# Ledger of designs, part 1: miniprotein binders against Guanine nucleotide-releasing factor 2 (C3G)

Scores and structures below are computed, not measured.

Target 1, 226 residues: Guanine nucleotide-releasing factor 2 (C3G), of Drosophila melanogaster (Fruit fly) (o77086r1339to1564)
Amino acid sequence: KSLEIAEQMTLLDAELFTKIEIPEVLLFAKDQCEEKSPNLNKFTEHFNKMSYWARSKILRLQDAKEREKHVNKFIKIMKHLRKMNNYNSYLALLSALDSGPIRRLEWQKGITEEVRSFCALIDSSSSFRAYRQALAETNPPCIPYIGLILQDLTFVHVGNQDYLSKGVINFSKRWQQYNIIDNMKRFKKCAYPFRRNERIIRFFDNFKDFMGEEEMWQISEKIKPR
Below, numbering starts at 1 at the first letter of every chain, in headers, positions and changes, except where a header shows other numbers.
F, E and O are the ipSAE of ESMFold2-Fast, ESMFold2 and OpenDDE, as the mean of both directions, binder to target and target to binder. V2 is 0.75 times the mean of E and O plus 0.25 times the DockQ between their complexes.
[cut] marks letters that were taken out.
The coordinates of atoms that the task and the answers printed are left out; those that the model quotes come from them. Centres of patches stay.

## First folded at step 2 (miniprotein; from r4a2 with M35F L39I E57L F64W E67L)

Design r4a2b
Fold by ESMFold2-Fast, scan of step 6:
Structure r4a2b (fold): chain B 226 residues (1-226), chain A 99 residues (1-99)
Amino acid sequence: as target 1 above (226 residues)
Amino acid sequence: STDIQKLAEEVKRHLDELIKDLESGNPEIEELLKFATEILEQAIERLKEGDPEAIRLLKLALEWIKLALELVKEGDEELTKQIDEVLKKFNEALEELKS
């Protein structure tokens, strides 16, 4: 069932991603204003809720064997997401498995090795070179990681002036913004041929039962005292 | 003057007129169109100088106008038509590049 779950997550991600208007991303990068970026905010919130939901689901299991089974289930789902080029949900789940409260717990060597191999894709050294290379080689359909898109646009905005002199536009800045946006537009034409399972989609579209960070750390410490 | 330069100048004139007619109620659209106008103005200057980089700038300005169209509220047929007219004139200028 891990395949079906990954497929439904991808359908939901595709719907939310496709609704994002390009001006929302540009205005957010400029002003950080959530009010002008409702679809972008919903997509970003979904990423965060997915991550926190996964962490909470693992931490609420009282039996170590059951925790390992659930982590292995998440790993299977992640492998399917990666094959579907759904980097967004892939990274949301990876951020959960590599979070402090989860990472510090006792895991079998195989699990730790797999998670570390997944982390190689998003190694931030050399400005996320591994991820950028993988994305550049990816053919649609694809759902990119929105966080890096926002980071890149913010960096371009902060690191460059709008004008080089009176009346002269900074074309390098504008061209960089255009390229980032064009890549996003390319992926917004995503069309995944999966059959919808509304029960699963509704579940993932309505995350509501997850712990806050402090509660996660407290439970982690109860499972494996420092 | 070249046909491409004349068409680009006509596009800029229409875009400037559209921006003047916009109300404060469309600040995002206004900002994107102003940005496109600035790029287009620089493209026109480069066309006058014979700089082939002008083509790249023309295409960039066109993309920003398309983004502005995406922000038009459902049912605002007048604004949609005005932006579509600018896009048509822009496409006429780009078609001239084929020749």
Scores: ipSAE 0.015, ipTM 0.322, lowest interface PAE 6.2, mean pLDDT 79

## First folded at step 14 (miniprotein)

Design y1
Fold by ESMFold2, look of step 14:
Structure y1 (fold): chain B 226 residues (1-226), chain A 102 residues (1-102)
Amino acid sequence: as target 1 above (226 residues)
Amino acid sequence: SPEIQDKLRELKERLEQLEKELRELSKDPNDEAIEMLKWAIEMLDQAIQRLQNGDPEAIRLLKLALEWIEIALEFDPNDERIKKLADELERIADELSRILKQ
C-alpha cells in the first residue's frame, strides 16, 4: 500500500510546512538563528528524521532479499510522492537510498539505475535546473524543497546590498525576495485532500526510531566488509 | 488628466506625512517591521511619481509595496503603531489601484 504511505507522509509534511511563518524564513536566511525560526527548525528536523528512519528500516533487515524488497517499496513510495508534488519527502527518501551506508551495499543494477535517475532531479551542478523546471510546471498542492528556498534567499541577501547608496533602497533585492516568498506562500495555502489514517501515523511513530550515523556505518560494514 | 495629476499630488503629500511619522515612531534600524514599512513608503512614492509621468512600472511597485506591508504585519502582528501605519499605507495603495484601473 505504497500510495497510502505516501499520502500519510504528505499529510505530516503539510502539517509542519503550513506552520512555517514567512518571518522565520527571512530571518533564518539572514542570520541563521534557530531560536527565531522554531517551526522551520521542526520541519527540517522532520526531513532528517524521515531520512534516517528509512535508512534504519533497510539496514536492520538481516536478509539481503528482504532489504531489496524494502528498497523497492521505498522506490514505489517515492514515485507516488513525486506524482503528488511532495518534493520534501521524496528528497528525504532519496537521501536515504543514496546515503553512503546504503549505496555501498551492491544493489541490483536496476535499483542502482533508478536511484541515479531520481538524483538527476536535484542535480545542483546545473543550479537545480531540473528541479526548478519541474516546480514551475507544478500546480498546487505542493510541498517544495525548503533547502533551495533558503539557499535562494541567502544568495539574494549576500549578493545584494540593502541600499544602493545612503537612503536609496535596493528595490531589485526586495523584488527578488518577494518572488521567492510569493511562490512559497502559494503552496502554503493549498491543502491535500487526504484523510488521516491513525494506524499508519502510529506506525511512523514520528520517524523517531532511527540509528545514528556511526551505528549505521558499523552495520553497513558488517553486511559488506571493506 | 489634470484631475488625476492633482489626486496623485495629494496622495504623495499624505505619503510624505506618513514617512515623517514612521521616522519618529522608531529610531532602531533593527526593527524589521519598521524597515519593511520604510521600504513600502518608498515603493509607493516611486509608484506615484511613475503614474504622474505615465510610466506603467507603477503597477509593479504598487504590488511590491502591498506585499511588504503584509510581511511587516506578520513580523509584529500585535503592534498597534505598526498596524495603524500599515492600514494608512494600504488605503493609499487602494486609491492608486483605482486610478490605475481608469
Scores: ipSAE 0.491, ipTM 0.788, lowest interface PAE 2.1, mean pLDDT 87
Fold by OpenDDE base, look of step 15:
Structure y1 (fold): chain B 226 residues (1-226), chain A 102 residues (1-102)
Amino acid sequence: as target 1 above (226 residues)
Amino acid sequence: SPEIQDKLRELKERLEQLEKELRELSKDPNDEAIEMLKWAIEMLDQAIQRLQNGDPEAIRLLKLALEWIEIALEFDPNDERIKKLADELERIADELSRILKQ
């Protein structure tokens, strides 16, 4: 079931998310060094793999009807993910459905509308306002979108000096960092009450079965020529 | 109260001593934990100043300091020197917190 899949995705995300240490996100925001942030890197890699995996699952299907069935399945999964406050996997799958190779294909109006509605959550033109509001209203357990956390921390780091004058620290900078970190910490402490389903976990196979972007474009163009 | 002022003065002196100790330890400018403890010291110092002036923002600075102390410990959990300094800073913060609740 789509719910069970969402639960297992959430468990996997939670396991990786909870391992991320605050020093990792601060260091990454500062120098973008993946080596210094191994747990963060694993989590972000997982996000990307899941997105590419979903794209690959759709594009490998030769029949348009089967592709549509899979997209609808992912939409159902996404609805469950959203309900359980797993924004990370939600956005990973959204990234798949809204990706160029997938989006350019002909879809039923209902699918296009659903994907559009999901995209409204992360409208970049509004600096993710809808997402931020949703997150602010979310009670744990929750898996936030790590990309925005990193973006926000990076923005604070780049946009503010460490010191205002000699010996005077920039309290505003430290406070802004704290607020972002505190919010992240709030979500790290809570566990999801889901049971591990080894069958579904094995089905995911760490989302390693994906094709590269170039191959995805090639297949997409074969399905729907430019 | 005069007693509170005396205590705040004592705490400030303790912070100054800790700052000195941190500077002595700070051989590596890239030691994030040490830098964060320096921030915490400054935050606590400002908290004391604000308390002396009856500024309620002192509480916010205190909370901020405690957070950065915790983060510093997360950066270098195995450094006993950092742990010692962090513990001392936390004690100062706790005492400040008690004063604020009075």
Scores: ipSAE 0.749, ipTM 0.888, lowest interface PAE 0.7, mean pLDDT 91

## First folded at step 18 (miniprotein)

Design e2 (from e1 with A26R L35Y)
Fold by OpenDDE base, fold request of step 19:
Structure e2 (fold): chain B 226 residues (1-226), chain A 120 residues (1-120)
Amino acid sequence: as target 1 above (226 residues)
Amino acid sequence: SIQDKLRELKERLEQLEKELRELEKRLSRDPNDEYLREAIEMLKWAIEMLDQAIQRLQNGDPEAIRLLKLALLWIEIALEFMKRALRKNPRDEKVERLAERIKKLADELERIADELSRIL
């Protein structure tokens, strides 16, 4: 079922998210050194793998009707992910459906409208305003989108000095960091009440079965020539 | 009373400053320990935040509680950096003892902050 798949995705995400230590996100925002942030890297890699996996699952299908069935299945999964406040897997799947190789294919109007509605959550023109509002209203358990946390922390780091003058701490910088980190901490402490389903976990196979971006474009252009 | 809490906060601040000095002495033995350096810097911030919280509390300003929460976060993060340092060097008994004492101070500060939140 779509719900069961969403629950298992959420369990995997939660396991990785909980392992991220606060020093990792602060260090990464400062120097982008992946070696100092192994749990953060694993979480980010997991996001990317899931997106590429979903793209690959769709593009490997030769029949257009079967592709539509899979996209509709992912849309159902995404609706469940959104309800359970898993923004990580939700956005990973959205990134797949809104990817160039997939979005250029011919889809039913209903699919295009659903994907467009999901994209409104992460509209970059509004600096993720809809997502930020949704996150602010979210009660744990929740898995946030880590990319925005890193972006925000990086922005705070670059845009503010540690000290205003000799011996005078920049409290504004520390408060900005506090607001980001405190929200992250709030979500790290909460567990999802889902049971592990080994069959579904094995089906994911750590999302390792994916094609490269170039291969995805080649398949897409073969399906629908430019 | 607020006055009792002020006294408690001042005592904890002094204790935290003492622990910071001990941590700085430890860093002097290994100046290249980046995690201890980060922890020290964050503890310096926390100390300043606590000092300002105390000053605000003396004036009956409820912003004091927010500053305490800010200080507590940075103490917690400092402790996480100390934990990272210990993972790199697990035989560092001095850092371990310091982390334990700082954790105790953080717990006491959290208690005081909670108690103040009930009074203000």
Scores: ipSAE 0.871, ipTM 0.940, lowest interface PAE 0.5, mean pLDDT 93
Fold by OpenDDE base, look of step 18:
Structure e2 (fold): chain B 226 residues (1-226), chain A 120 residues (1-120)
Amino acid sequence: as target 1 above (226 residues)
Amino acid sequence: SIQDKLRELKERLEQLEKELRELEKRLSRDPNDEYLREAIEMLKWAIEMLDQAIQRLQNGDPEAIRLLKLALLWIEIALEFMKRALRKNPRDEKVERLAERIKKLADELERIADELSRIL
């Protein structure tokens, strides 16, 4: 069941990821205009919805044992997502489990250790070194974390002029962009061999059933007072 | 031979420059077309990259193939921007024809790059 859920998450992610056009990520890196990048926005929205959905599924449970059971299920799903190189859904679920409202709750030592081990992949203090290395070693099919692609493209754009002087192209900037875009293109060409399961897709319901951050904090503080 | 491929590359470069000039003429009529402007800038980059690749190939530099690949990427991206421009203005037959010709040039350049990779 956890494998099947991971497969369906991956299918949904792949459908959205493949629709992102290269101009969208380049335009977003320049001006952050969402209107010019509709497929990119849909993909990022999907990521956020999935994270909020997972948080909501855990926090809506009144019984601590049931909450723990759901967290363990998400951990199992994440392990499958990692194996199938779906970093998007993996990180969406990790963001849910490592979120303030959920992380502050009391969990078994094993859960805390598992989540901590997953966080090592995206250690921001090391500029995502572990993730970058894992991605470099990954063969398609793969769904990368789009946030880092956007961050990297933005960094290249801000840090480099288009021209060194009048009529002299900044080749360094173009190569840096090439390396990022080429990797993205490599992953866009490969499909996952999974079959669509309409029952599970309906269960997700486009991950629309989530509560806001304020409500999540209120519930968390009710479960575990400060 | 490498010399034959160099000749082919030069011919394609000249054709690409011609298409760029036609795009610039089109932009002059619609100066607010952001996507067409981006496409033009990227094609300018690709042309410069292709020119440098040709020069390096003449000198026997194997890094020339990397420059060809770089040029090809920016031509591809330019085509995607042209496609966006066409979505906004689907009746622009001139831009459509230009995009088709540039795509054909890109395919030919890719073929030549692949052939060079086997020789180099």
Scores: ipSAE 0.859, ipTM 0.933, lowest interface PAE 0.5, mean pLDDT 93
Fold by ESMFold2, fold request of step 19:
Structure e2 (fold): chain B 226 residues (1-226), chain A 120 residues (1-120)
Amino acid sequence: as target 1 above (226 residues)
Amino acid sequence: SIQDKLRELKERLEQLEKELRELEKRLSRDPNDEYLREAIEMLKWAIEMLDQAIQRLQNGDPEAIRLLKLALLWIEIALEFMKRALRKNPRDEKVERLAERIKKLADELERIADELSRIL
């Protein structure tokens, strides 16, 4: 069942990812104007909703054993997401398990160790070295971490002039942008071979059923008082 | 032959330069259209990349193929910006016709790049 849930999460991510237009990511890298990047915004919103939805599913359970079952279920889903190269949903769920309200609860040693090992993949030290190595070895289909694509495009923009002098195009900047965009296009072209399962999609309910940060902290402190 | 491909590239470059001038003329009627402005800048980049690709191809330099692919990417992105401008003004027949002609040029350039990669 956890494989099928990962497959359906990946289908939903892929639908939103393929709609992101290249002008949106380029314009966002220049001025971070959300008005000009509506499909990118929907993809980013989906990431955040999935993360908060997962946190809420865990925290709403009053029984500690049920919470552990759900955390273990999410860990299994994350392992499947990693195998199918869906780095974006993988990070959304990792963000949920590593969030303050959840991380502070007392978990079995095995759970704590697995979450820590998952964090190593997306460790930002050395410019996301582990993630970049994994991505370089990845064949399509893949949903890459959009945050790093945007960061790389932003760094290229701020670190390079468009023209080296009047009328002289900065080809180095154009090649750096080419490498990022071409790789993104390569992953957008390849579809996942999964079939839509309406029962599971209905269960997700667009990940809209989640609690706000303050409510989650209040529940977390009720479970484990300070 | 390489000489036939050089002639084709030069012809396509001249056609693209003409389409760029038409697009610049269209922008002057509505200078607030930032999507057309972005497309124009990217087409200017692509034209220079094509010019350099032609220079490299005259000496049989395989760097010409890399420069063609770079130009093709920026033409594709320029077309995407033109499509965004058309969504804001769907009845702009001039921009629509220009986009169609530029797309045909891009398809022809892509075929030339593919053929050159087999020769070089």
Scores: ipSAE 0.732, ipTM 0.897, lowest interface PAE 0.9, mean pLDDT 90
Fold by OpenDDE base, fold request of step 19:
Structure e2 (fold): chain B 226 residues (1-226), chain A 120 residues (1-120)
Amino acid sequence: as target 1 above (226 residues)
Amino acid sequence: SIQDKLRELKERLEQLEKELRELEKRLSRDPNDEYLREAIEMLKWAIEMLDQAIQRLQNGDPEAIRLLKLALLWIEIALEFMKRALRKNPRDEKVERLAERIKKLADELERIADELSRIL
C-alpha cells in the first residue's frame, strides 16, 4: 500500500513537472512573476498542498497511537519516494513531518531518528550538498526539488551581469544557467513506468483537504500544551 | 572533414544572423513584446557562442563542441520564448515562419555537433 501510494504521488508530480516550460523558471528567477509561470505555480502549489495535507492528516487524529501509525506510514512512503527518485513528494512529506506543529509533539525515538536522517539530505548548512550529490548521481526518471532550481537560477541571475562590458557576453553566467537548465531537462525526458490507480488518486482528492497554519498550531498546542 | 563542417557551421551562422535581423524588424512593430525581446537576446548569445565555436574548431580545439551545445540550448530556449509570443499573438505568421526556420537551423546544428563529436 505504501509503495502504491508513492507511485501515484509520483505520477501526479510527473504530470505537473513535465508541463513546466524552461521560460517559466528563467522568468521567475528574473522577476518572480507568477502570472508568467502558470505551470511552475501549479507545481509549487501542489508541493505546498501535499505538505499541508499530510500535516492535517496527522493533526486531525485524536489518538496518539493513530498519529504514530500515520507518521510511520508517511515514513514508509518517503522511503519509496526516495528510492524512485521523487524528491518533490519526498521533501513535501518531510516538510510536513519536520514542521513546527508536528515535530514538537512526542514521538517514538525511532520516528525522530528517521526524520532526522531524512533531513540530512537537505541540510542547508552545507548548501544542500547531500541532495546535490544524490541528484548528480541520479538517472532518469526523477522529479527534482524545484525550489533549489529556482534558488540557483535566481542566485546566478542576481550575482552576474549579462554583459562584462559593452558587447562582451558573460559566458560564465550563460554556462551556469546551462548547467542548471540542462540538468532539469534531463529529468523531463523520461516517464515513470507506473500505472494510474484511480482509487488512490481519488483518495488524494488533489490534496485539497488541509487546514491553515494557524489551525495546525492550535491543534498542536491542544495536543501538547506549551 | 573538419573543413566541411566549418563551412556548414559558417553557413548556418549567417542564416541565423539573417533570421535574427528579421526578428528584430518584427519586434520594432511591437517593442513591448517581452517574449520576442528575450528570444532576440538569447539568439544574440547563441550567435556569439557559435562564432566562438567556429573559431575554436578552426584550431582543432574540442571545446568547440561544448560551445555548440551551449549555443543550441540558448536557441532552443529562444524558440520556447517565440512560442510564448505566438500564444499571445497566434495570427503572427511572421514569427511562426521565423520560429520554423530557426528550429530547422537548430536541428542542422545539432546534427553537425553530433558528427563533430565523432571526429574529435
Scores: ipSAE 0.868, ipTM 0.939, lowest interface PAE 0.5, mean pLDDT 93
Fold by ESMFold2, fold request of step 19:
Structure e2 (fold): chain B 226 residues (1-226), chain A 120 residues (1-120)
Amino acid sequence: as target 1 above (226 residues)
Amino acid sequence: SIQDKLRELKERLEQLEKELRELEKRLSRDPNDEYLREAIEMLKWAIEMLDQAIQRLQNGDPEAIRLLKLALLWIEIALEFMKRALRKNPRDEKVERLAERIKKLADELERIADELSRIL
């Protein structure tokens, strides 16, 4: 069943990802103007809702063994997401398992080691080297981590002038943008072959049922006092 | 032949320059249209990239193909910005016709790039 849940998460992500227009990511990298990037905003909000939904599903359980059961279920879902090249949902769930309120709880050693190994894929201290290597070897269909696309475009914009001198175009900047955008376009074109399962989609309930950050910390501290 | 492709590229560059001038005239009617301003800037970049591609092709330099692909991306993005401008003003027949002509030009440039890849 974890495979089918991963497939439905991927179907929902893909529907939102394919709607993102290239001007939206370019404008967002320059100005972060939410009004001009509505499809990107919906995709980013979906990422955050999924992450907070997963955290809430774990923290609301009173029984420690039930919490471990749910964490193990999310780990199985993440393994399927990785195999189908859905890096974005993979990271949303990883963000949940590695979040402060969740990570600080005492988990069995197997769980902590698996989460640590998953974090290696997204190690930002080496400029996301592991992720970039994995992505370079990935064929469509794929949903890449949108956060890194935006980060790369932002760094290129801030770190490079449009012109080297009056009237002289900075071709290096244009090539850096080309490489990011061309790769994104390649992944937008290929669809996943999944059929919609309304029972699972209703269970997700658009990932809207989640707690705020303060409430999650309060519950986490109740479970394991400081 | 490289000479045939060089001639075709020069013709397409001149056509793109004409369409850019028409788009700049259209912008003067609504100078605060940020999407048209973005499109114009990207077309200016693409024109320079095409000019450099032509210079490289005159010397048989395969860098011409890379520059052509770079120009094509920016033309494509400029067209997306023009489509956003049309969403704000859907009855702007001038911008719509310019976008159609630029799209046809981009399709021809893509064909030339593909053919050059087989020659070089």
Scores: ipSAE 0.728, ipTM 0.890, lowest interface PAE 0.9, mean pLDDT 90

Design e2 (from e1 with A26R L35Y)
Fold by ESMFold2, look of step 18:
Structure e2 (fold): chain B 226 residues (1-226), chain A 120 residues (1-120)
Amino acid sequence: as target 1 above (226 residues)
Amino acid sequence: SIQDKLRELKERLEQLEKELRELEKRLSRDPNDEYLREAIEMLKWAIEMLDQAIQRLQNGDPEAIRLLKLALLWIEIALEFMKRALRKNPRDEKVERLAERIKKLADELERIADELSRIL
């Protein structure tokens, strides 16, 4: 069942990812104006909703044994997401399991070790080296982590002038943008061979049923007082 | 042959320069159209990239293919910006006709790039 859930999460991600237009990403990297990037906004909102939804599903359970069952289910889903190259949903769920309100709860050592090993993929201390290596070896279909694409394009924009001198185009800047955009286009072309399952999609309910940060912390502190 | 592709590239560069001038003329009527401004800038980049691709191809330098692919990307993104301008101003037949001609140029450049990659 975990495979089917991962497949349906990936279908939803792919539909939103495919709609992102390249001008949206380029304009966002320049000025971060959300009005010019509506499809990008929907995709990033989806990421955040999925993460908060997962946290809420765990924290709402009164019984510690049931919380562990749900965490283990999310771990199984994440393993499937990784295998189907859906890095975006994988990271959304990882951010949920590694969030303060969840992480501070005392989990079985096996769970803690698995979450820690998953975090190695997105270790930012080496400029996301592990993730970049994994992505470079990845064949389509793939949904990459949009946050890094935006960060890279922003870095290229801020760190490079458009012209080296009057009338001299900065080709280095244009090549760096090309490499990021071309890779994104390559992944946008890919279709996942999954069929829609309306029962599972209704269960997700657009991931809209989630708690705010303050409420999650209150529940976390109630479960494990400081 | 390489000399045939050089001739075709120079011809397409001249056509793209003509279309850019027409688009700049159109922008002068609406100077605050950010999408047309972005498209124009990217076409300027693509023209320089094509000019350098031609120079490299004259010397048999395989960098010509990379430069051609770079130019093609920016032409296609420029067309996407023109499409956004048309969404805001759907009655702009001038921009629509320019986009159609530029798209044909991009298709021709893509064919040339494919043929060059088989030769080189």
Scores: ipSAE 0.683, ipTM 0.872, lowest interface PAE 1.2, mean pLDDT 89

